# Designs tried in a protein design chat: VH-VL binders against q58483. Part 6

Target 1, 193 residues: q58483
Amino acid sequence: MKVIGISGSPRPEGNTTLLVREALNAIAEEGIETEFISLADKELNPCIGCNMCKEEGKCPIIDDVDEILKKMKEADGIILGSPVYFGGVSAQLKMLMDRSRPLRIGFQLRNKVGGAVAVGASRNGGQETTIQQIHNFFLIHSMIVVGDNDPTAHYGGTGVGKAPGDCKNDDIGLETARNLGKKVAEVVKLIKK

## First folded at step 1 (VH-VL)

Design n6 (framework fv_necitumumab)
Fold by ESMFold2-Fast, scan of step 1:
Structure n6 (fold): chain C 193 residues (1-193), chain A 124 residues (1-124), chain B 107 residues (1-107)
Amino acid sequence: as target 1 above (193 residues)
Amino acid sequence: QVQLQESGPGLVKPSQTLSLTCTVSGGSISSGDYYWSWIRQPPGKGLEWIGYIYYSGSTDYNPSLKSRVTMSVDTSKNQFSLKVNSVTAADTAVYYCARGRTYKITVYGYFDYWGQGTLVTVSS
Amino acid sequence: EIVMTQSPATLSLSPGERATLSCRASQSVSSYLAWYQQKPGQAPRLLIYDASNRATGIPARFSGSGSGTDFTLTISSLEPEDFAVYYCQQYGSTPLTFGGGTKAEIK
């Protein structure tokens, strides 16, 4: 079994990374292989509405997206994390999401487990609207969407941090991320037994 | 209709490199729905998976052969190739190229199209 | 690696008889199992995928069943062209592995 965590933050060691890693650490404690991927150092380009990646054509866009999509196909669970940008996901994560269209051919992410993480500048800082966007992405890919486990038990990992490293002191946010990881691990084990 | 065709020398000397190419027609190699594999069959024996390549160049090899095997893809020619280094008589086999599907939760799938196979004999 | 064991190694039957071929995996592969037919001098031909789905153009007399570790290929009534070697293959885990084959031969 394997779960990957992808951070859409433009910062390689930002607050989003801290929460995604906390969720992955909880998953690793359950004996599941984990891998962390940061979009901060990846070359990503937006979808231009072409079908050139279909079997009858060529893909004109050369960047890091194809390798990330391959890792998503290989995983049993996927955690997507994003800082809150205007109540939604980062441009980096949105580019990856929009470029994932090839995975809908045959619905290659079907029944994989999805979990969402968002970091805002305050407790009511747009984390839930950002998580809703990530959940909608999972749903359109026919994935199984989970939230964080009890006692936090909401929609996913929700962190508060403005400056780098602020989430190290967000005990509530870290707990939501950890409980998200536990729920992802639980459901992956149920599916893959 | 998709067709795969193997090509390369039928005789390779011990310690040399075995080199084969598969040409795909009737479909594009540049598709995220498929991966491209080599499978071999020694005379009178069963099938052994060698490895795969994705159109991006990503590869995965059978651990038993990983130290000696390299695959490459040429999307402009709609071809992919296999190299096996330091061959011995044990590498004598019919080599097949095949198309694999990846539409399920698993990374790899079944092989829906196969080349006709090419016999490679390792002998001095 | 997942080891695939096919039995029997050789199955001697007459045309018109029912053939039952077994394939066992050393650990669960769910339903990620395919069956191939190979005739002398030819490439393997896909018969069954996802344990029970018949590939395009495959006659209805071929059927597959099973899940987890125990799988069966059934040929309801053997035709002369069905005497061949049959291989199972798992794709639940890498490396991909094949069974040792079952040869169906005329009695």
Scores: ipSAE 0.000, ipTM 0.439, lowest interface PAE 19.3, mean pLDDT 85

Design n7 (framework fv_necitumumab)
Fold by ESMFold2-Fast, scan of step 1:
Structure n7 (fold): chain C 193 residues (1-193), chain A 122 residues (1-122), chain B 107 residues (1-107)
Amino acid sequence: as target 1 above (193 residues)
Amino acid sequence: QVQLQESGPGLVKPSQTLSLTCTVSGGSISSGDYYWSWIRQPPGKGLEWIGYIYYSGSTDYNPSLKSRVTMSVDTSKNQFSLKVNSVTAADTAVYYCAREYYGDYVLYFDYWGQGTLVTVSS
Amino acid sequence: EIVMTQSPATLSLSPGERATLSCRASQSVSSYLAWYQQKPGQAPRLLIYDASNRATGIPARFSGSGSGTDFTLTISSLEPEDFAVYYCQQRSNWPLTFGGGTKAEIK
């Protein structure tokens, strides 16, 4: 079994990375293989809108997206994390999402487990609207969407941080990320039984 | 009519950096319909794709060369360039720049420069 | 990496004869396959794109066919100017790869 975590932050190390890694650590504690991917150092190009990937099942753009999509296809669970940008996901994560069209051919992510992480500048800083955007991505890919496990038991990992490393002191946010990881692990194990 | 023209030194010493520029005329490099590539051909051998650049600056390189290659684009001059670091005799080749059309469900190199021979020798 | 294998390496024919050039991909490239012609001392010239579409200005004697892993370039009746090296190229997967080439030469 394997779960991947993808950070849509424009920075390779930051608050979003910290929360995604926290969720992956909780998953690894359950004996599941994990891999972290940062979009900050990737070559990402927006979808040009030609629909060639929809017709042919392959995207003609050569960049790092195809390798990431292959990892998503091979995983049993996927955690997507993003800093909150105007109540939504980062441009980097949106580019990956828009470029994922080939995976809908045959619904290649069907029944994989999805979990969302968002980091905002304040506790009511757009984390939930950002998480809902990520959940909508999972739903259109026919994935199983989970929130964080008890005792936090809400919509996913929600962190608060402005400056690099601020989330190290966000005990509530870190706990939501851990409980998201635990729920992802639980459901992955149920499906792969 | 669109034309591509390579320019740069025809001789490079081993361990130095090979640097080439492609000048585009008759068409804009700042177009979403095109990728701009470098392709090389060692004497008597076949074609090897080196990499591409989009006008936004986004690049991708052949994995066999990725550690030694960088490309850049200058939209104000309608040019894009190639640098290959730490060259050896194996880098001796004719270097072509080429435009790749991307649109209407198809991709292909529609225009090529005439090619420039780069010899790596002391 | 997708490996493109062209056969034969050399094709010896007389003007007026039909030429059939083969290109095989190590895995499916769908229809993301182009053919280029290269004459000595010149840059490659696009002949066929998307497996079967003839490029602008290319004579009707050139045609392409195939999909998936097996592709063919056909020249219905060789003209003297057609004696050249022909390359197939896939754009389905990164990195973009070319075949080793087929040299069409006078018998």
Scores: ipSAE 0.000, ipTM 0.441, lowest interface PAE 19.0, mean pLDDT 85

Design n8 (framework fv_necitumumab)
Fold by ESMFold2-Fast, scan of step 1:
Structure n8 (fold): chain C 193 residues (1-193), chain A 125 residues (1-125), chain B 107 residues (1-107)
Amino acid sequence: as target 1 above (193 residues)
Amino acid sequence: QVQLQESGPGLVKPSQTLSLTCTVSGGSISSGDYYWSWIRQPPGKGLEWIGYIYYSGSTDYNPSLKSRVTMSVDTSKNQFSLKVNSVTAADTAVYYCARTYYDYVWGSYDAFDIWGQGTLVTVSS
Amino acid sequence: EIVMTQSPATLSLSPGERATLSCRASQSVSSYLAWYQQKPGQAPRLLIYDASNRATGIPARFSGSGSGTDFTLTISSLEPEDFAVYYCQQRSNWPLTFGGGTKAEIK
């Protein structure tokens, strides 16, 4: 079993990275292989709507997206994290999401476990609306969506941080990320029995 | 090519602050591809990672030392430094600085490919 | 933290013999494992990265294998300069952790 965590932050060492890694660390403590991927240094291009992926089963655009999609296909669980940008996901994560259409051919992500992480500048700073966008992505891919486990038990990992490293002191946010990881691990193990 | 060299006092009194500097030569510390670490080795024992710093000043520390350690970087001097507060005899060790490539594709820190020669720091009255 | 356990603590062998060193992780580190050699009075030297890839300049007699939690460093035929302490290190999860070391010493 393997769970990947993807940070949509344009910054490689940001608060989103910290929370995604916190969730992955909780998953690794359950004996599951983990891998972290940052979109900050990837070459990503937006979907241009050419529909060639329907005919070829692959996007014709040459960049880093195909590598990431292959890892998503091979994982048993996927955590997507994003800073809050206007109450939604970053442009980087949206580009990856829009470019994932080839994985809907044969529903290659079906029944994989999905968890969401969002970091805003304040509590009630758009984390939940951002998480809902990520959940909608999981749903259209026929994935199993989970929130964070008890006692925090809401929609996923929700952090507060403005400057790099601020989330190191967000005890509540880190706990939601850990509990998200625990829930992802629990469900992955249940499915992969 | 790239070389790392530790410098600092070889003897520190208990309760004082241990301060070490690593000088990078043959390459720039202001590279976005590398993280710079401190690793220590008590006499006759194994290796313990202390922490790393990125040229922007971002740091991560080993939780076992988090409350006592601080790292800083001086890009104009091509150096990074370590401070360990309130030292005890348990902090007696050879201190190494080392370089790590951060692999963003795999989301993990690569192996330590370049090491300084090490500097022995003895904590004694 | 991931705990790395190396065994045995000491290997007593003669030049020309095969050495096999073990490293076990308390949880999966995939293939994100490195091996280092340390000679007395020297800094550690990278031998193997990503479980099985030899670092630049490392002789072919050194090889690494394994994935997940169980890893092995093999020296196919010991040379006199190979008697040293060997450490494994995981790079999968923060904090980075090292094994306790295996000392290869002459019989």
Scores: ipSAE 0.000, ipTM 0.436, lowest interface PAE 19.0, mean pLDDT 85

Design n9 (framework fv_necitumumab)
Fold by ESMFold2-Fast, scan of step 1:
Structure n9 (fold): chain C 193 residues (1-193), chain A 123 residues (1-123), chain B 107 residues (1-107)
Amino acid sequence: as target 1 above (193 residues)
Amino acid sequence: QVQLQESGPGLVKPSQTLSLTCTVSGGSISSGDYYWSWIRQPPGKGLEWIGYIYYSGSTDYNPSLKSRVTMSVDTSKNQFSLKVNSVTAADTAVYYCARHEIVVTAIPYFDYWGQGTLVTVSS
Amino acid sequence: EIVMTQSPATLSLSPGERATLSCRASQSVSSYLAWYQQKPGQAPRLLIYDASNRATGIPARFSGSGSGTDFTLTISSLEPEDFAVYYCQQRSNWPLTFGGGTKAEIK
């Protein structure tokens, strides 16, 4: 079993990365292999709407997206993290989401476990609306969507950080990310029984 | 000036649990700025990262070892520890503890290392 | 995991010669690669981080280059103390992985 975590932050090791890694660490503690992917250092191009992926089963654009989609297909769980931009996901994560259409052919992500992480500038800083966008992505891919486990028990990992590194001191945010990881691990194990 | 020092038994019997402790001085483990790792090196071989721990107790382990490895942290003693269960001769190695800073721009590198402690697994 | 391959396994040179050590990653690690030096009986010492930046106290004769999957450590003129084992390490993805090492030895 393997769970991947993808950070949509334009920064390679920012607040979003800290929370995604915190969730992956909790998953690793449960005996599940983990891999972290930062979109900050990837060559990403937006979907051009050509529909060629429908007929060929693969996007004709040559960049780093195809390799990431392959990892998503091979994983048992996927955590997507994003900083909050206008109450939604980063452009980097949206590009990956829009380019994922080939995985809907045969619903290749069906029944994989999805968890969401969002980092905003304040506690009421758009984390939940951003998480909802990520959840909608999981739902359209026929994935199983989970939130964070008790005791935090909300919609996913929700961090607060304005300046780089602020989430190191966001104990509540780190706890939500850990409990998200625990829930992802729990459900992955249930499905793989 | 930060110093790390490994301690624990130099000889462990096959099937037993290998237990090592790293003592940190000149800096606090109770800091959100650092991860603390264990790295091992079998005699005459290369380096293998075992895992890291954050002061909160959060860990990440090398998948090749994760079924047998547990790390823990004791902030009151400024220490973190490694346990490797069901050891075999293949676990004979010099074990290092090391620090890496959580950086905003990139994954950390190991800036401070302990001197290493040789653990031999034999009857 | 990302597999790091170093070549050559052994490099036999004389003091004053230029040393070139290679490190190849099984997938792109961008510039998130470090080089370490290890002398017998000692812990590894950080030489280069982020592919090309010298760590504090590292002599100018050490330089790193490369990006993506192909990286090089160069020692412009070997000093006697430079005969050691060198390891590359990717810090792009978990688990952190090291190369198998290159031993620089006196010819």
Scores: ipSAE 0.000, ipTM 0.429, lowest interface PAE 17.5, mean pLDDT 84

Design v1 (framework fv_vulinacimab)
Fold by ESMFold2-Fast, scan of step 1:
Structure v1 (fold): chain C 193 residues (1-193), chain A 123 residues (1-123), chain B 112 residues (1-112)
Amino acid sequence: as target 1 above (193 residues)
Amino acid sequence: QVQLVQSGGGLVQPGGSLRLSCAASGFTFSSYAMSWVRQAPGKGLEWVSGISGSGGSTHYADSVKGRFTISRDNSKNTVNLQMNSLRAEDTAVYYCAKDLYYDFWSGYPFDYWGQGTLVTVSS
Amino acid sequence: DVVMTQSPLSLPVTLGQPASISCRSSQSLLHSNGYNYLDWYVQKPGQSPQLLIYLGSNRASGVPDRISGSGSGTDFTLRISRVEAEDVGVYYCMQALQTPYTFGQGTKLEIK
């Protein structure tokens, strides 16, 4: 079993990375292989509305997206994390999401487990609306969406941080990310047994 | 209190193999990337290899690629460096080092270092 | 690989005086996210290396404010405003922009 975590932050060292990594570490503690992917170092291009992916089962744009989609297809669970930009996901994560259309041919992500992480500048800083966008992405891919496990038990990992590294001191945010990871691991094991 | 305790160094002949280990305590081991950095006698520091917290991603300096293998056992809080086809130029003190934050992709620095393990490759 | 070049390689300094170490990279360490992926370490006699500065100018925990990092792109400086006896050691810059991570040659700071 394998779970991947993808950070949509434009910063490889950012607060989103800290929370996605916290979720992945909780998953690794359950004996599941994990891999972290940062979109900050990837060449991403927006979807151009081309219908060739529908006809060929692949995207004609040459960049780093295809390798990421392959990893998503091979994983049993996917954590998507994003900093909050106007109550929504980063441009980097949106580009990846929009470019994932080929994986809907045959619904290649069906029944994979999805978890969401969002980092805002304040506690009520748009984390939950950003998480809803990520959940909608999971739903349209026919994935199983989970929130964070008890005792935090809400919608996913929700961090607070403005400056780089701020989330290392966000004990509540880290706990939500950890409990998200535990729930992802629990459900992946249930589905794969 | 973070501690990194190293073992497994020694004298080995060219072409031989050696395994270095680093035992970690005082932090959530699986949450942090780990690296090996070496220092040849009287020379500077050279980064050798790194491994993500989960062990899913590994990276190597070109000088050791194909000969060295980094691995970790998160259940035992250890990171290991398997060194094969050793050469005289691999003679160095080897340090294990902990990433400041969670993941290798973060590009964060090394906030804690082990005591070092001497590896001597000589005929 | 990114090549890191330090100057001077030997730095004799009088106690209480300032000291500066230069670090130059063969390519820009300034990422599109606005951060410089350059770190500074010191190796004191008989000890393992220890972190001083990360991401160009951020001081590591326990590092006194008399030690500071500055610079951007390809040129960086580590400055000690008032050298103390405990500062003796070899100072290294390291780039963490891309693997393999690479270090400068080291600058040996000595009290004259």
Scores: ipSAE 0.000, ipTM 0.452, lowest interface PAE 17.8, mean pLDDT 85

Design v10 (framework fv_vulinacimab)
Fold by ESMFold2-Fast, scan of step 1:
Structure v10 (fold): chain C 193 residues (1-193), chain A 121 residues (1-121), chain B 112 residues (1-112)
Amino acid sequence: as target 1 above (193 residues)
Amino acid sequence: QVQLVQSGGGLVQPGGSLRLSCAASGFTFDDYAMHWVRQAPGKGLEWVSGISWNSGSIGYADSVKGRFTISRDNSKNTVNLQMNSLRAEDTAVYYCAKDSYGDYVYYFDYWGQGTLVTVSS
Amino acid sequence: DVVMTQSPLSLPVTLGQPASISCRSSQSLLHSSGYNYLDWYVQKPGQSPQLLIYLGSNRASGVPDRISGSGSGTDFTLRISRVEAEDVGVYYCMQGTHWPYTFGQGTKLEIK
């Protein structure tokens, strides 16, 4: 079993990375292999459509997306994290999401477990709307969407931070990320039994 | 260590059928698209058909649409080409080729040894 | 369909001399990603085709430094800086930018 965590932050180390790593650490504590991927150092291009070749399933854009999509296909669970930009995901994560269309051929992510992480500048800073956008991505890929486990038991990992490292002191946010990881691990184990 | 081993060629009458097979080893077969490329005697290369890693995307050259069917069995690491309603102009050496990508077409990094198909009376 | 035109079709060359093959496409192969989906293959006598250059200019594993690819859009060149006996064969360019995928007609490189 393996779960990957992808940070859509434009910086390789930051508050989104902290929360995604916190969720992955909780998953690793349950005996599941984990891998962290940062989009900050990847070459990503917006979707101009496999339609440019007028052929379903062929993508004419060559960059780092194909490698990431392959890892998503191979994983049993996927955590997507994003800083909040105007109540939604980062441009980096949006590019990856839009470019994931090839994985819908045969619904290659079907029944994989999805968890979402969002970091805003305040407690009510757009984390939930950003998480909803990530959840919609999981749903269109026929994935199983989970929130964070008891006692936090909401929609996923929700952090508060403006400057790098601020989430180190966000005890509530870190707890939601840990409990998200625990729920992802629980459901992955149930499915792979 | 990447190897593509082909079988199933031969002589057939016009209107007849043949099935070509290609057995792959040395790579994770179900991560890559597979293709068939043919070469008529003394002529150049022609792409015939391709199939994505999960059989979700399949393409054919116009010259073979409706007559040829590509398929794959990921549990056995094989790609197959079923050729029906064969014509004299289908006479060629058929190569299976591995794509560098899971959908198609990026580039063909490995090729099989080729299988001769002769369609004549 | 995109027509791939190679020139020359027959290329007699003296050992140790440079050789160049041109490949022209009827439509641009340059994608908005910045890549040209153009590849070069060689077929040596009695053998299967093998990859030489992918995506315009990238050398495949095991291909010697004396072989290079260049070009963009509609005009591409395969160059051999010093021809050796093992270079004998038929060279093909292939485009993957536009459906259906098409090969050039082939260039036969021979030692004179």
Scores: ipSAE 0.000, ipTM 0.451, lowest interface PAE 17.9, mean pLDDT 84

Design v11 (framework fv_vulinacimab)
Fold by ESMFold2-Fast, scan of step 1:
Parts: structure tokens; sequence; C-alpha cells
Structure v11 (fold): chain C 193 residues (1-193), chain A 122 residues (1-122), chain B 112 residues (1-112)
């Protein structure tokens, strides 16, 4: 079994990375293989609106997206993390989401487990609306959406951090990320038994 | 309305044990850290212990570490403090308190219980 | 541990006059978020403590505007612009930056 975590942050090591890694660490403690992917170090281009992927099964744009999509297809669970930008996901994560159209051919992500992480500058700073966007992505890919496990039990990992490293002091956010990881691991094991 | 109602307390001999409970209502209990703060007779406030919303993280003052155990039952909306190996200097009024989540911080005691007196004496 | 030091410890004040309490921390309470993790509490006789100020200067719900908090880093002040009879009590500052959370010694405000 394998779960990947993808950070949509423009920073390779930042608050979103901290929370995604925290969730992946909880998953690794359950004996599941994990891999972290940062979009900050990737060449990403927006979807240009062509329908070539319908006919050929892949996007004609040459960049790092195909590599990431292949890893998503091969995983049993996927955690997507994003800093909050105007109550939504980063441009980097949105580019990946929009470019994922080829994976809907045959619904290649069907029944994979999805978990969401969002980091805002304040506790009620758009994390939930951002998580909802990520959940909608999972739903349109026919994935199984989970939130963080009890007792934090809301919508996913929700962090507060403004400057790099701030989430190291966000005990609540780290706990939601850990409980998200535990729930993802639980459901992945249930499906793959 | 937020309410924290405490129970337990009483007189106990040195080396004995006692368990305090705090019942919460009026908010989503599992979303908040909970702490215990004590006050010895005629003295100031001393923070004792804290527990995360899930119960996965606990913290203790050095004076009680290894003797006191904080726990919570989110299905019953209660936080508990198990006090073992009690000493005369543990004599105090014990308060449970809730942390509030605000901009840039999660470390405020915005609501306090009524307090429970613990007397350790022979 | 962060040591919190209050001054004065005893504060007799005439009704209607201003009062100020100082609080110093042994290390900076300024968090990377730009906020000071310093709270003020009051304990009125026979009552549980009550939150007055959080994050250095933010007034808690129901706290009158004659009570204010100021300061940054290691030096903080609680000010009451016009002391009223209901202000009698012991005032505590607390650092909320790291465990163990530590309180000042307490300042007893009395009417002369």
Amino acid sequence: as target 1 above (193 residues)
Amino acid sequence: QVQLVQSGGGLVQPGGSLRLSCAASGFTFSSYWMSWVRQAPGKGLEWVSAISGSGGSTYYADSVKGRFTISRDNSKNTVNLQMNSLRAEDTAVYYCARDEYVWGSYRHFDYWGQGTLVTVSS
Amino acid sequence: DVVMTQSPLSLPVTLGQPASISCRSSQSLLHSSGYNYLDWYVQKPGQSPQLLIYLGSNRASGVPDRISGSGSGTDFTLRISRVEAEDVGVYYCMQALQTPYTFGQGTKLEIK
C-alpha cells in the first residue's frame, strides 16, 4: 500500500509541507509506504483547454505534470495540501487539478482515498473553503473522501501559519493533520485487505 | 452558553490519590485544548497540565510530572485529572479552563470552571 | 521556563483614578505571527479567574474599554483609566507562548 502527499505551496519547505508531512508520518506509523511531493520544485503549466487528452489519453503539454499524475494513479491514497489564497487553493495546486483530466478516462482514481490539508494565516482564515475545493476535486474523480479522525473530526488538516515554520507551534493544526493521516490509513487498509 | 462544571476534590492523606472531573457544555468539546490551573491558599495561579482536543498530546508542569495524568472523554464532554502520590504542597483550588482559537494563537483561557478544593493533610 | 515578573504586587488606588500594572517576561513573547502571546486575567474575591486581555492588547468579550493592554516583546502593561469598585481583585499576566504556561505573581488592586 502507498499514500502520496502533495504540497501545492510555492515554498519547498513551509507550513503546508509541515502539515502534509505530519499526516504522512502518521500513515507511515501504520506500516504504509509514503512519498512526499512538493509542487514548488516542479515545472507546471495551466490547462490550455484543448480536448486532445480525450483522444490520446494524455496531455500534449511537456512538463512535470505527467510524472505526478502517474504517481497519483499508482497510489492507494492521496493527500493534497495547499496554503489558503482568497479562500481557495494555490495556483500551483489548481494547475495540477486542472491538468488531471486524463485520469478521468476510465476513472483511474476511483475508490482511492483522498484527504485535504489547508494552511491559513488565522484559525478561521479560509481553511474550510479551501478544503472544500480539494474535496470537490476528489469527488469528481470518484475517490473516497475522508476528514480528520475523531476526536478532532472535521474536514481535514487545518493549520495556522503566516511565516515559514509557524505551524511547528500550531499543536491543533498538527493534531488535525495526524488524525487525517490516521483516517486515510484506516480506510486504505480497509479497502486493500 | 459555555459552561465548565467541576466535581471531585476533598481531603486526602499524603501519598493518596484523587480524581477531578470537569464537564463541558455549550461548545464542540473535541475542538478545544483543555487545561488545569491550581491556586494554593493565599498564593498565585500555577498551570498544571494541558491536553489537546484529540487527547493525543499532553503537557505537565515539572512539579506534577509523573504523578498527575490528564485525560479526556470526548463522548462524555469531560476532562479529568488523576492525581497520585499527593503531597502537602498540592493543596490548592484546582480550575479547569478552555483555550480559545483566535488569530495567530490557540493559547488563551477564555472560560474557567468554578474550582475544586483539594486538601492534602494528615 | 519563562519567568513572569509583575510590579507592583500591591496596588492601592483611589476610586476614579488610573491604575497601571507592569509585566516583564524573561524572554520575548513575540511570536513569528506578529502577535505577543501574553494574556491578562483578573480574579475577583471568591470567584474564578476571568480573561481580560489576550494576545497582548485584545480585549475579551464584555471587558470595558477603560481596561487596556499594551507592550511588546518582554515589557507589557495593563492599564485601567478610571478605577471602579468592581475592579477590586488580583491581576495576573500569563505567557502563552510555550509550556509550561507561567503566570506573574499577581497584583492585588485595592480601593484606598
Scores: ipSAE 0.000, ipTM 0.438, lowest interface PAE 19.2, mean pLDDT 84

Design v12 (framework fv_vulinacimab)
Fold by ESMFold2-Fast, scan of step 1:
Structure v12 (fold): chain C 193 residues (1-193), chain A 121 residues (1-121), chain B 112 residues (1-112)
Amino acid sequence: as target 1 above (193 residues)
Amino acid sequence: QVQLVQSGGGLVQPGGSLRLSCAASGFTFSSYWMSWVRQAPGKGLEWVSAISGSGGSTYYADSVKGRFTISRDNSKNTVNLQMNSLRAEDTAVYYCAREGVYSSSYYLDYWGQGTLVTVSS
Amino acid sequence: DVVMTQSPLSLPVTLGQPASISCRSSQSLLHSSGYNYLDWYVQKPGQSPQLLIYLGSNRASGVPDRISGSGSGTDFTLRISRVEAEDVGVYYCMQALQTPYTFGQGTKLEIK
């Protein structure tokens, strides 16, 4: 079994990274292999002239998207994290999401477990609308969407932080990320029986 | 039914140019990647180039990079291969082929009849 | 580039007998999705190549069940359980894991 966590932050060591890693740490404690991927250091290109083209399933060999898509295909669970930009995901994560359309050919992510993380500047700072966009991505890929486990039991990991490292002191946000990880691990184990 | 009908080809001197065309029918042309594959006399198959359904992505074998250009006109259901700076080694039958899709893998499910290109003095 | 190697290159067979062609790749064609990105084609005399098998073992439309593909990773086999006159031709394996797509040298199947 393996779960990957992907941070859509343009910053390699930001609050989004902290929350994604917190979720992955909780998953690793359950004996599941984990891998963290930051989009901040990746070469990503948008889908040019074919954002809605369903037949463009060929793997690109000229940037880092192909590598990331292959890891997503291999994983049993995927956690996507993003800072909140105007109530939505970062441009980096949006590029990855748009470029993932080839995985819908044969629905290669079917029944994989998806969890979402979002970090905003305030508690009601667009985390839930951002998580909903990530959930919609999981749904269009025929994945199984989970939220964070009890006692937080909401839509996923929701952090609050403005400056780098602020989420280190966001006890509630860290707990939602941990409980998201626990729920992802629980459901991955259930499906792999 | 799926058909790929090729045209162009012929005899050309080294350093010359030729444009091959492939007219498609029987399917939604703009939804499919298209490839060109060639076969030198008495030799095996060599993949040459591919183009995405939208035309936004193109790929080439190293042997033809900078000399050949693949393009498509979705309004006319055609894929084209512009061949410049031709060499004797480019002498081959050139096939256009449609790329089918399964699980993000491409395979060449329908092929044209082939067009002979002879580069000779 | 991925190098594809076929054996034998010449395959004389008696009508009604089985025939097998081997294809070996210089690197694994098993993708993280679980699929082997290897296809088989046949070129009959005077004709264009045609698809026989895609993704290791899936038969193309119209291909009879006496023709099958198997293997994983670097070693693949195309088998014809009972050779018929119409099977004469040159058989090619191709990898589609990465560009450039590369073909094996071809195996010429002939009736003896």
Scores: ipSAE 0.000, ipTM 0.454, lowest interface PAE 16.5, mean pLDDT 85

